# Ledger of designs, part 177: VH-VL binders against q9h9l3

Target 1, 176 residues: q9h9l3
Amino acid sequence: PRKMVAIDCEMVGTGPKGHVSSLARCSIVNYNGDVLYDEYILPPCHIVDYRTRWSGIRKQHMVNATPFKIARGQILKILTGKIVVGHAIHNDFKALQYFHPKSLTRDTSHIPPLNRKADCPENATMSLKHLTKKLLNRDIQVGKSGHSSVEDAQATMELYKLVEVEWEEHLARNPP
Short names: E, the ipSAE of ESMFold2; O, the ipSAE of OpenDDE; V2, 0.75 times the mean of E and O plus 0.25 times the DockQ between their complexes.

## First folded at step 10 (VH-VL)

Design n4 (framework fv_nivolumab)
Fold by ESMFold2-Fast, scan of step 10:
Structure n4 (fold): chain C 176 residues (1-176), chain A 124 residues (1-124), chain B 107 residues (1-107)
Amino acid sequence: as target 1 above (176 residues)
Amino acid sequence: QVQLVESGGGVVQPGRSLRLDCKASGFTFSDYDMHWVRQAPGKGLEWVAVISYDGSNKYYADSVKGRFTISRDNSKNTLFLQMNSLRAEDTAVYYCAKEGYYQSSSFLRYFDYWGQGTLVTVSS
Amino acid sequence: EIVLTQSPATLSLSPGERATLSCRASQSVDDYLAWYQQKPGQAPRLLIYDADNRATGIPARFSGSGSGTDFTLTISSLEPEDFAVYYCQQYDNWPLTFGQGTKVEIK
């Protein structure tokens, strides 16, 4: 019935000493892991810290990047009315300056059954990398040149699929 | 600027309870996981507990599980540590610590800001 | 839990000398490692995060290196204010753990 997508965003540091996280890339995949959106995004403020070790973003990616306001409109058109899956997804929504209904949001960093399957403490916040290795036997975020938001979104969707039936039943009985 | 101010430390007898408060300012408190770290006199640092940004996830060091409870009030920018069944080995300076930031599906759990600490002495 | 072992326990040097501090993890922590400086009566101060990234306001004489299980903090030329205790910390896995500390003292 309701369509489902997974999202992962990359942020760069803006504002004083680069302490503000501003959207600089967004990847969205469908239920099967096919890419629906993947664009570099130009923040409206000066970039102080590219955070390249993690984000993979460099100055050259900003040359043809989509301006924030335009990218935001494109992204929200994809997300609206769908179940959106992410890992610590509140950070992505904050960077998008967007409110998505809690009833349609799935956060793989806050699903106790997923942690249980991974033999991890149910109420601890586990990293995407750790859960993906434990449950999918896959190494993501390899190397020192930054992460792939496409790879992260795909892994996040695959993780959610492992608990989808159980978790959707839980949410139907216990609406957020 | 970012500031963390602890309070509530003092001398308490074994088996009793004490609550520590940490008042945060200078950042959006509700965006960050927050931690407690302690240091016994003349010893090294020991991680104690963490609470997620929204208060829904909590995790503790094995040494304090079942005795300590971490909580937060985002409307007051305040972090709490309720310490029950205190033991002599809980004697330490307790620090409130702010986690780094979330980036590229990674939790960067280094501590960029610390409070000055509050001393808890458990003695009879 | 991941155990971090720092060496040496104490490093006795003079101002102007190079200090090299080691931190070894019992299993890989990738680049999820931080270094802190602590002076008597004070809270720890973040020096390095993500193995090699200097925190805001930290002098260029401090540098971090390494990955996986072997990490190094280097102070290229000791200043009087650098004599302190240094701790490494991993944040790859729960529980978060610290090394036992290396004391850098005046010879």
Scores: ipSAE 0.750, ipTM 0.902, lowest interface PAE 1.4, mean pLDDT 92

Design n40 (framework fv_nivolumab)
Fold by ESMFold2-Fast, scan of step 10:
Structure n40 (fold): chain C 176 residues (1-176), chain A 124 residues (1-124), chain B 107 residues (1-107)
Amino acid sequence: as target 1 above (176 residues)
Amino acid sequence: QVQLVESGGGVVQPGRSLRLDCKASGFTFSDYDMHWVRQAPGKGLEWVAVISYDGSNKYYADSVKGRFTISRDNSKNTLFLQMNSLRAEDTAVYYCAKYGYYQSSAFLRYFDYWGQGTLVTVSS
Amino acid sequence: EIVLTQSPATLSLSPGERATLSCRASQSVDDYLAWYQQKPGQAPRLLIYDADNRATGIPARFSGSGSGTDFTLTISSLEPEDFAVYYCQQYDNWPLTFGQGTKVEIK
């Protein structure tokens, strides 16, 4: 078992005009892609916009959803002390209202060797969908019914594994 | 209220340099990738450059690569565009733009807010 | 780069009429498409994002539809303030690109 997990969160719009992104689902997978956590999460504030096209979240998912405070505690217990992989992961940490040490954070949207393998500009922020298609020959985030945070977390872990040896060596030489 | 205010535009001769500033307010500037978009007189919109929320990733349109440099100062809520080796073809109104949002591992790079624009005229 | 072609270049209509504006992409952009309105001397204003989501404060007469390569902006009944230039924009892939614009003018 490795001390490494991948995370992907779904958000819904709350606050004035639905402009605030509040956590509404979180998926965490282990190194092999096995699901460690996958729960719908009830925000403490009124949902103005479900953002269903992207989130896949509908009103029925909120009926038995885990309250934010409880879900956050469960999630943080899994993340604390582990290497956490994500794509544009600062957004997930913001939704969790959580600080994770940079030394234990791996963001697949900010790894130049990964872009290089995909024949993409090294310094461009590439989408998870694009990198997954180019490097794993797999289509994710298909259709209009919303994305799967499990699928996204699994893809993110697989992408990281393609550069893990090289990137961990780089980080050892150039600590964040 | 969200506001983006550009400054630094003016008339400049070919081959010279100019720096544009964009002051942001009304949102958490350090959470968003920021873009520059330009529009030549009487023409359409052209995307110019982007910088990630933390400044680590930068990307440019082919027409400006090697000549323009995008940067930001999150402590001052300010975005910059350093324009070197200016050409007549760079004559345009330059807009600072905030992209929409990140959602469900997707970057939704539509522009919900634009500055008023600052005119750059490259002419002798 | 993904090329967006808007048609018609100019649409001449009277107030109260329906306007239908087209945007065609050279390859699929899924639902990563936005529409903007621009009036002379002003910055562009976001109307529609994610192909069919109306931006905050935008009147219900504006609607977007389509997916993949073919997109439409519809203004159900033109108001005097709607006479402007309209641009589509894709954000599926780099570089971000805009259509050349459709001018909606008074007949």
Scores: ipSAE 0.813, ipTM 0.916, lowest interface PAE 1.0, mean pLDDT 93

Design n41 (framework fv_nivolumab; at its last look DockQ between E and O 0.64; V2 from the best seeds 0.00; counts 0 for: pae O 2.5 > 2)
Fold by ESMFold2-Fast, scan of step 10:
Structure n41 (fold): chain C 176 residues (1-176), chain A 124 residues (1-124), chain B 107 residues (1-107)
Amino acid sequence: as target 1 above (176 residues)
Amino acid sequence: QVQLVESGGGVVQPGRSLRLDCKASGFTFSDYDMHWVRQAPGKGLEWVAVISYDGSNKYYADSVKGRFTISRDNSKNTLFLQMNSLRAEDTAVYYCAKHGYYQSSAFLRYFDYWGQGTLVTVSS
Amino acid sequence: EIVLTQSPATLSLSPGERATLSCRASQSVDDYLAWYQQKPGQAPRLLIYDADNRATGIPARFSGSGSGTDFTLTISSLEPEDFAVYYCQQYDNWPLTFGQGTKVEIK
């Protein structure tokens, strides 16, 4: 079986009025939820908006943050050749300026059986918070101090594991 | 500058069909979920439908489910709403609305830009 | 579905006065709440998102506050162009819902 990891990224606002989303943290966990990577990442552009309410990123986290080019190289070494699980994962890949093969990508925001198990409409895009509460009886993304990308990656892997057998069988019969 | 321009509105008889178009410009259309929101004359706002950035996920308000179909063509920066089996209560100004953004595994589904709306009148 | 109740339905004030508009949710929406302004014949305009963030180009006299179930939009000193209908919207859960609106009218 191919190795599987889950990823979650945090972004900050750069560019005019902070409208550009730039990578500022990345967390990667293995199948069992153990942390393989968790680093604050320094964008190459000036940070205009830390988006702290959601990102949890503060100026102090940037002091010893890994420069984007170096972090990107480290992250891609972990992701290459693996099945990568994420929630709305196209946003993470965009922030990484990275293309991951669709055949090795699993997006828990776009898996109809997962929504069905949660008693949600099959083709609606559900938030990670709501799926985790319905299926794992766990509250994530609590409070106003920002989200934990480690917590989000771990929850994402656990959600995928609930439908893994069914979804991998579906993908084998219906390759992307 | 971001612009959303709706077209296709008009007067139709109950039971008939109509298609609304929304042409987007000034942002990377293929990166954003898109919504339709309507407003009956003299009434408040009602969310109608959403389509994901790639067109794979679609969700509808219960009032239109099974009758309306949302779709998009990212190569043409165009959002569509196919309205079938129209009823008098579907009479409204229909707005094309742009999704806010995705941040930290959260979908921020506020509407930062709206079109000017297109009026659909369903009357016998 | 999450129901949003706005109060008062109508607020009659004079230019220069403070306006305070309420939006109450039937269940917690955390900070997933936005406010819009709508003038006759026009599309709604985003004022506030994530409960208290002012949208680009919105004057400082507009502010949002609250979390969970109770939210407030405040206009510190009404200008003539502020007389309009105001809607709150939650985006914590599907379906997305709006309040019924508060009309701010000139006295």
Scores: ipSAE 0.823, ipTM 0.915, lowest interface PAE 1.0, mean pLDDT 93
Fold by OpenDDE, look of step 11:
Parts: sequence; structure tokens; C-alpha cells
Structure n41 (fold): chain C 176 residues (1-176), chain A 124 residues (1-124), chain B 107 residues (1-107)
Amino acid sequence: as target 1 above (176 residues)
Amino acid sequence: QVQLVESGGGVVQPGRSLRLDCKASGFTFSDYDMHWVRQAPGKGLEWVAVISYDGSNKYYADSVKGRFTISRDNSKNTLFLQMNSLRAEDTAVYYCAKHGYYQSSAFLRYFDYWGQGTLVTVSS
Amino acid sequence: EIVLTQSPATLSLSPGERATLSCRASQSVDDYLAWYQQKPGQAPRLLIYDADNRATGIPARFSGSGSGTDFTLTISSLEPEDFAVYYCQQYDNWPLTFGQGTKVEIK
């Protein structure tokens, strides 16, 4: 069996009016929730909107942030060959300008058994916060000071673990 | 600038079908979930359906489930709503609405941009 | 589904006056609450998202507050163009739902 990691990224706004989402933080945890990577990342373009309410990113975090190109290399090295778990993970991959093989990707926002377990519609995308509260009885993303990507990555992994056996069997029968 | 332009509305008899189109521009269409929201004449707003950014996931209001199908063609920046078995109560202005931006794990399911709407009238 | 109840149904005020609109949810929606403005013959326009964040281009006279089940949209000083119908919308859970609307009309 392949090793699993969970990833969560925070993005800031760049480009005209800050509508371009650029990677500003990335956190990766292993199957046990241990942090493998957690870095602030400096986008190649000027930051127009820190989106602090959600990202938790502030200007001072960018002072010693890892340049994007360097960070991307570090992150890809960790992800290569792994089963990567995330929530709405396409956003993370897009921000990383990297696309992991679909067969090795697990998106907890698109796992019907997980939603069913949480008494949610199977074909609806539910927030990480909602699923975490329902299934783990834990509050994440509390307040308005921004998310903790480490906390979110850990929650994502824990959620997946609840349905891992069932989902892996499903994927084996229905490969993407 | 973001633009959403609905088309395909008209008058149709009960039981018939109609397809609505929504042409998007001014943003990366394939990055966002898209929604349909309708408003009966003189009434409030009712959420109808959502389709994920890549079209892989769809969800509907109970009032239209089994009759309506939401779809999209990202290569053409177009959102669709196939409406079958139309009923009088489906009479409404139908809006396509852009999903607000979201971070990796947080879905902000408000609508930051709306089309002008297209009127669908179901009448015998 | 989560039911949003807006009050009052109609609010009659004069330009320059303060408008206070309420939206109550049947259960907690945290801060996943948006406000829209709709004028006759027009599509809704986003005013506030996440309960208290003003959307781009929205004048400072519009503000949102609240969390959980009770929310308020405030227009500090009504302008003639502010007379319209206002809707609240929750996005905490499916299905997405709107309030029935509050009409702000000129006295």
C-alpha cells in the first residue's frame, strides 16, 4: 500500500483586483497527522489581497517566505508517488501549478460515503468545517483570523480515514 | 469584466421541455462552480441547482430533482439547464449565478455575479 | 432545510434615514450569510457575504452584522437608489436558501 499524505494550501489574491489565487502557505501531514511540511510561500507576483479572513496570511508572513519556485519543488518532492488527500484539492493543485495523478488523489469533498456518514446529501459538496464538526465533533476554522492549514490538513486526513476502507474498495472496482 | 448571459427562455406548455444556456466571460469559467437560481413573478429567490467546476458533481433542489439537469461545457464557457416535464410552478426568471471564490477547504456559496435572467413561462 | 425569516416585510423610510433589516435562521448558519439587493426588472446584486464583508464596489453605508441565527443589514443613511428589495441567503447547508425579502420603500 502506498503512503498517504494530506495537503492544505492557503492562497492570496494577485493580479488585477486580486482575483488570481496564488499560493501563500502549504501544509502537508502524514497519515498520523504529523507535519511534514508547513511553509509560508512568496508568490511571484505582487499580493493585492491577503484574504486574511480565510487565509490567515498577513504581510509579515511574507517577509521570510519561501519563493514559490523553491517551495513548489519541495512540495512536489513530498507528494510524488504518494496518495494525496485533500478537500477540494483541485484548488491546491491549481495554486501549485501541479496536477497529481487522479488515481492517487483523494478529495474528501467528493466522497459520497463520507457525506452519507455525516447525514449530508451524497452528491453535494460539503465544507471541511461542516464535515469535521459532524463526524469528528471538532471545531475548525473558528473565528475570523484565518484558517490553519495544518489543522485543516489534519482534519482532512482524519475524515478520510473514516471511510478509507470503503472508498479504497470502491476505487478498486471503479478506477478513475 | 464578468458577464453572464442567459438565453433559451420562452413560453412552453406543461409537460414539455426547454433548455437554457448561460454564456460566461470575463473569468476562468472552469475554475468555478456554477448555479441556477430562479424567481417566480412577484416572488422571492429559489436556488435550483449547482454543478462543480469540472462538471463531475451536481446537486439539485428537491423541487426540480429528477426533472432538471444541469451541465456545462467548459470549452465553450457555457452553462446549461435542461428542464423536462415542466410544470406551471416552474414559471420564473432563471438566473445563472457564479459561485464566489473559495479557499481550498472553505466553500463560500454566495453568488458574486448574476446574469440578467431569462423568463420561462409554463402555461397551457 | 434552513428557513430564513426576514423582518420587517416592508420598511417605509425617507432618504437620509437609517435602515435596519433583520434575517433570522431556523438554525445556526455560523457566518455563512449573504445579503443581496434587487431592483425591479434587475438581477440581484451581492452586497454582503460572510455576514459582515462588503462586496467589491458596495458603498460603505451598507454593513452586515450577526452570527449564528440572527443577522442584520444596516444602511446608515438611505440614498434614493437604495429603495429596493433585500434578500438574505445562507450557504451553511444544502439546499441553499433565501429569505422571503424585505422591501425598503420610500415613505
Scores: ipSAE 0.313, ipTM 0.777, lowest interface PAE 2.5, mean pLDDT 93
Fold by ESMFold2, look of step 11:
Structure n41 (fold): chain C 176 residues (1-176), chain A 124 residues (1-124), chain B 107 residues (1-107)
Amino acid sequence: as target 1 above (176 residues)
Amino acid sequence: QVQLVESGGGVVQPGRSLRLDCKASGFTFSDYDMHWVRQAPGKGLEWVAVISYDGSNKYYADSVKGRFTISRDNSKNTLFLQMNSLRAEDTAVYYCAKHGYYQSSAFLRYFDYWGQGTLVTVSS
Amino acid sequence: EIVLTQSPATLSLSPGERATLSCRASQSVDDYLAWYQQKPGQAPRLLIYDADNRATGIPARFSGSGSGTDFTLTISSLEPEDFAVYYCQQYDNWPLTFGQGTKVEIK
């Protein structure tokens, strides 16, 4: 039985016109929702657009932020060998410049039984906000000050727990 | 510069099939979910289908579910729409569309680039 | 399905006037609303995303406002090229939906 963590990342805009998405915060929680990692991360490129409305990242957060290369090393040590849960997790891994083994990856945006439990179409990619509201009766990502990667990672873990037994059995019968 | 070029439209009889292609350039095609949106003559816009960046997940409007199949070939930067069992109400200009970049934990599916459209006419 | 209702259906104005276009959602879509401009024979063009952010290359005379269910596109001083059809679109939930359009035409 492998240990399980949930991850969520926030990105800022770098590159021309700020259209490149670069990692600026990463949060990792354990099965019980306790925070194992939560760091602001300094991208290796100049930040053109903080995307604060969505990212919650502001200039002051970058003052003592951990450089990307160091943060990536820390994060990968936590993820190695574990089942990693996320929502649309491909985007988080791209920002980390890393891809976790599919057999150890769980993406709550692509779990048909979870959608069914929420009375949503099984193959629609539903937002974390909507699934959390429907299945946990919680409002997350409230307001215009940006998302919290801790809040989002915690919500993601709680959602996975709702289908964990069924989905782990499914994956054992249908290896990715 | 981002470009999306549709092709394959034409006049077909009801019950027949047609395949639309959309060639993409000027962006990393395999990073984006891709969409088809249609517009009946003189009418508004209707979302038709989406396919995930890697092709593994597909979702359709109820009006086309079971008849249309969206697909992609990332090696050729091409999006497809296979339209089977065509009906008169499928007559429309069909656009391929690219949504904006991923922005943290938000699914921001507004369409920042559109193709020029290709007309499909389903008529006896 | 989230229904977007645009008003008015047609807005007849002269160049230089202010245009105010409304989009109302049948349920909250937070800030997940975009506005498009479309001219005959052309594809839609993104004007506003996230309710109030101008897309790249869009003139400052275009502005969006609103949140939840009630949204407005404002064109502060109409130029000749602004006479077109305008659509709102929500992306808060599936299926993605568009309003029926507001035609802005020369008086």
Scores: ipSAE 0.693, ipTM 0.880, lowest interface PAE 1.8, mean pLDDT 92
ESMFold2 (binder alone), look of step 11: mean pLDDT 93; pTM 0.946

Design n42 (framework fv_nivolumab; at its last look DockQ between E and O 0.89; V2 from the best seeds 0.66)
Fold by ESMFold2, look of step 11:
Structure n42 (fold): chain C 176 residues (1-176), chain A 124 residues (1-124), chain B 107 residues (1-107)
Amino acid sequence: as target 1 above (176 residues)
Amino acid sequence: QVQLVESGGGVVQPGRSLRLDCKASGFTFSDYDMHWVRQAPGKGLEWVAVISYDGSNKYYADSVKGRFTISRDNSKNTLFLQMNSLRAEDTAVYYCAKMGYYQSSAFLRYFDYWGQGTLVTVSS
Amino acid sequence: EIVLTQSPATLSLSPGERATLSCRASQSVDDYLAWYQQKPGQAPRLLIYDADNRATGIPARFSGSGSGTDFTLTISSLEPEDFAVYYCQQYDNWPLTFGQGTKVEIK
């Protein structure tokens, strides 16, 4: 059985008018929610918009941040060969400039049984905040100071565990 | 720089079909979920449908579910709305809409860019 | 479905006056609330997102406030170009919904 991790990233705005999303924090947790990686990451381009309301990233976090190329190498070493769980995970992979095998990828924003368990329409893309509140009775992403990628990665893993047996069986029968 | 241009509107009879196109430019189209929003003449705004960035997931307002199909062609930067079994209440200006930016765990579904819209009139 | 109720339906004011527009949600939408301006024959224009953040290029006379269920758009001193219809929109949960609009018209 493959080892499983959950990932969450925070992005800042780079490029023209800050519209490009660039990686500025990444957190990875194991199956039990223990933190395997949690670093602030310095994008290779000038930061135009810290997006602090959502990202939680401020200028002081960048002072000692790990350069993107180094951080990417560290992160990919952790992800290689593992089942990776995330929420809208394609955005995290894009910010990492990486594509993980679909057969080893789990996206809690697109698991119909998880939505059904939350009394949500199976094809609606529900936020992590709403699924966590409905299914785990937990408030995450509270306030306007920004999200915690550790908190979000841990919540994502716990949500996946609720449907893990059913969904792994589904994917075995229906390879992506 | 961001532009959204709708086309394909017109006058049709109830029960007929139309397809709307929305041509996008000035941003990386395949990075974003895309939406249709409509407005009946003299009325307010109604969200219609969304399609995920890669086209793999679609969600519809109850008022159009089963009759409308949203789709996209990322190689042509084009969003589509196939409207079947049209009814008088589908008469509206149809807008293509782009969301703001993404955070990984947050879905910020306000619309920072809109097309100018295309009018669909369903009338006997 | 989250219903947004705007009040008043119509505001009749003169240039230079302060406009206060209300939007009430049928359940909490946290701060996931946007405001749009629309003139006849035009697409909506984003004014405010996340309840209180002005969109790029929006004049400082526009401000948003509120959280949860009660939201306000304030135009501190009306300019001639501000006479339009204003809509609120929630994006906390599906389906995305809009208020019915408040028309701000010249007295």
Scores: ipSAE 0.683, ipTM 0.879, lowest interface PAE 1.8, mean pLDDT 92
Fold by ESMFold2-Fast, scan of step 10:
Parts: C-alpha cells; sequence; structure tokens
Structure n42 (fold): chain C 176 residues (1-176), chain A 124 residues (1-124), chain B 107 residues (1-107)
C-alpha cells in the first residue's frame, strides 16, 4: 500500500495564561483509515487549560498518558520517510517539536484544487469540518465533548484522496 | 507584552493608494494567521482580510476584493495592507488583529490582541 | 454570509444593575462566538471567546452563554467602567462577521 499516513493531534494550553499549545493526544491512520497510533500524551509542563470543548481531553485522560518524550519517539518512527497528510499540519509538527520535509508533507488546508472541488475560495484556509461536510457529506467535530483526533485524521486522509492524483502531479512539476 | 502597532494611515483622494503596516512583538508572529478589521466613523466592526501564518493563503471581504492586498514579512514581524483604488466608503480606522489560536485542525479566529488602529480618510 | 443581530441597540442602566445583551445568528455558528468591549477612541477588547470562556484579566462579572444561534453576554453588576459598546463576532465560517453593537449607557 502507499507509504502515506494521516495525522491529527490534540493540544492543551500550558505556559503563561495557557497560551502555549502542548501535545496531549495524537492519532495516526494509514491510507485506508485504519488506526496505527492513538495515545493520550502527558505534557512535561503543567496544564493550565484543557481546552476540553475542542480537544476532548480531561484530567482523567492524563492518569495513564504516555510521557511526551516516549510518545514523540514512537510517533516519529511512524512518520519518518512517509508522506504525512494533515490539516493545518504545521501546528501538529510544532507540538511534536519535529521537522518533517516539505516534499513529504501534504496540508489539506493549503490545497487549492480541494477548495475548488468544495465550491470554496481557492486560497482561503477552510476548516476540516466544512470541507468534510461539503465533499464527504459527513458531520465531524459535533457537540461540546471535544473532537476525536481519530475521526479528524480519517476525514483528512479521505479528503486528500479526492485530489491525490492531481496534487501529486502538481508537486512533481513544482517541487516544494 | 504582546503589541501590535499600525502605521501608514492618512488622508487620500478617491482612486489613490495607501499602504498600512502593522509591527508585531511579544509573540511568535510566524505561528499565527493575521487579520485586518476596519471601523467606519460611528459604525460597527467589519472584517477586511486574512493572511495565513506562512503567507500562502489570503482571503478578503467582498467589499475590498481585487483592490486590497494583504502581505506579511515574517523576518520583520510585520503585516501589510496595500489599499488600491480607494473609495469614500473605505474611510475607517483600520485595526491589525491577531487570531486566537489553532486547536488541532480547528481555527479559533477570535481576536485576542488588537492594534491601536490607524485612521484612513478617503476624501476629495 | 452569517448575519449577527444584537439586541437591544441601546441599554440604559444604572451602576449595580444587571445587563443582559443578546446576539442572534442567521444560522448555527456552534460555539465559534466571541464578545468584545469598545470604549470611545480605543480598540476593541476581547471579553469572551468560544461562547463562554472568559479572556484573561476579564472580571468575573462578565459571562457568556448560548450555542448555535442564540448567545447572551451578561454583566452581573455594572461598574462605571462597563458603560461601553459591546460587539459579538462569529468565526464558524467566512467571511468573519460582527454584530452591529449594543451600547450600554448610563441612565
Amino acid sequence: as target 1 above (176 residues)
Amino acid sequence: QVQLVESGGGVVQPGRSLRLDCKASGFTFSDYDMHWVRQAPGKGLEWVAVISYDGSNKYYADSVKGRFTISRDNSKNTLFLQMNSLRAEDTAVYYCAKMGYYQSSAFLRYFDYWGQGTLVTVSS
Amino acid sequence: EIVLTQSPATLSLSPGERATLSCRASQSVDDYLAWYQQKPGQAPRLLIYDADNRATGIPARFSGSGSGTDFTLTISSLEPEDFAVYYCQQYDNWPLTFGQGTKVEIK
């Protein structure tokens, strides 16, 4: 199968006023949407704001969470050498304190053909929720209990597959 | 402390151009989408434009589309708004505004910090 | 575009009274709703984000509630410095839009 995975992370607020985003969950799925990794992750810093409405993370999830350093090692082993798909993926890589080569990165928030297919402005940054509704007729990120990073990673992979042939051809002609 | 400082406002005749600058400090400028919001004298707030953290995505309100261009220089922590073909209805205080935060794939586009504003008056 | 309608346009109250400000959206914005305070000659100040989360440094007398299309900003007991114009803003979809404002003035 393809050497391609999709990732979605959840962050909690740490640091002054909770304004720093620290990794607290990571989900990785393969090309077919099967879960390769899904763990709660314990930040090394004190959590000021769980951001539960969006993150789905509560204090109970931290009890048996994998420490950041260990989780990071596991995640990087899965990502290294693969094409990694995400939505606003720069934020996931920042939370992981990781640099992934641009040539192997696919960000579904920055693919003009995907927006065009959704009847959205080509150069606007559209939310995963809206693109998934427009193109897959599926509601994600519903309710007030927080988002599922597994659901988000799966939706992201499916969205990328809609433009994969066209976008890979574009990248071959215009290497990043 | 987080600060956003606008400059470049002034009086200009219809059909002419102005460029607004916004100097940012106190946060990692290159991590955030940045916005321009304006307010006509005695009126409410109107969103004008956005630019993504890396400058690759840009979007505009229909009222300014084709006339205004948003840009940024991350090496100088500076946001720009190039305003061409100015009209009387563009008269407003222009605010530089920082987005709240990214939560995974969600964009929380409320404005946690605003500049002091710079007045643009389009008058003959 | 999503239209936000604020009511009342003007709220005339005395210090110590409770202020209740409404913001109604033309379609659901989930919890992607913020409230700002603006005083004459000043930039807007963030009060509430994500419908009910109070911004850092904002006094406890300010609270937000609601979801979907109906939102409320409550000031439990007005202080003299609270007489200002208040705006709601949605960030569920493009373009970002603001309500027309509610002016809270001294009776």
Scores: ipSAE 0.831, ipTM 0.924, lowest interface PAE 1.0, mean pLDDT 93
Fold by OpenDDE, look of step 11:
Structure n42 (fold): chain C 176 residues (1-176), chain A 124 residues (1-124), chain B 107 residues (1-107)
Amino acid sequence: as target 1 above (176 residues)
Amino acid sequence: QVQLVESGGGVVQPGRSLRLDCKASGFTFSDYDMHWVRQAPGKGLEWVAVISYDGSNKYYADSVKGRFTISRDNSKNTLFLQMNSLRAEDTAVYYCAKMGYYQSSAFLRYFDYWGQGTLVTVSS
Amino acid sequence: EIVLTQSPATLSLSPGERATLSCRASQSVDDYLAWYQQKPGQAPRLLIYDADNRATGIPARFSGSGSGTDFTLTISSLEPEDFAVYYCQQYDNWPLTFGQGTKVEIK
């Protein structure tokens, strides 16, 4: 059996008008919610928009941030060979400029049984905040100070665990 | 600059079908969920449908569910809306809309860019 | 669905006056609330997102406030080009919904 980890990344805006999403923080937790990785990351390009409301990233966080290339290497080392759980995880992989095998990826934003359990439409993508409140009776991403990628990664893992057995069986019958 | 250009609107009889196209440019089309929003003449705005960035997930308003199909071709930066079994109440200007940027776990489904719209008139 | 109710239906004001538009949600939408401006024959234009963030290129006279169920769009001093219909929109839950609109017309 393969080990599972959950990942959540925060992005800042770079490029023209800050429309390019660049990795600025990455958190990885194991199956039990223990933090394996949590680093601020320095994008290779100038930051135009910190997107602090959502990212929680501020200028002072970039002072000692890990350069992107170094951070990417560290993160990929952790993810390799693992089942990686995330919420809308394609954004995380894109920011990492990395593509994890689909067969080893679990996106909690695209798990119909999870939505059904939360009394949500099965074919609608729901926010992590909404699912966490419905299924775990826990408030995350409270206030306007930005997300905690550690908190979000932990919540993502806990949500997946609720449907793990059912979903893994489904995937076994219907491999991606 | 971001541009969305709708086409395919026109006059059609009830029960008939029509397909709308939306050509996108000025941004990485394949990175964003895309939406259709419509507005009946002299009325307010109504959300119609959404398709995920890769086309794998679709969701519809109850008013169009089972009749409309949203799709996309990322290789052509084009969004589609196949409208079947059209009704008089489907008469509206149809807008394609781009949602705002989103973080990994949050979907910010406000619409920062809109097309000019294309008019669909369903009339006998 | 979450119902957004805007008030007033019509707001008649003169240039230079302050405009206050209200949007009430049938249930809490946190700060997942946007405001749009629409002029005749044009597509809607984003003004405010996340309840109080002004979109790029939007003049400073436009501001949004509120959270939960009660939201306000304020135009501090109306310009002639501000006379239009304004819509609020929630993106907290499916389906996405809009208010019925407030028409700001010249007195």
Scores: ipSAE 0.482, ipTM 0.840, lowest interface PAE 1.3, mean pLDDT 94
ESMFold2 (binder alone), look of step 11: mean pLDDT 92; pTM 0.935

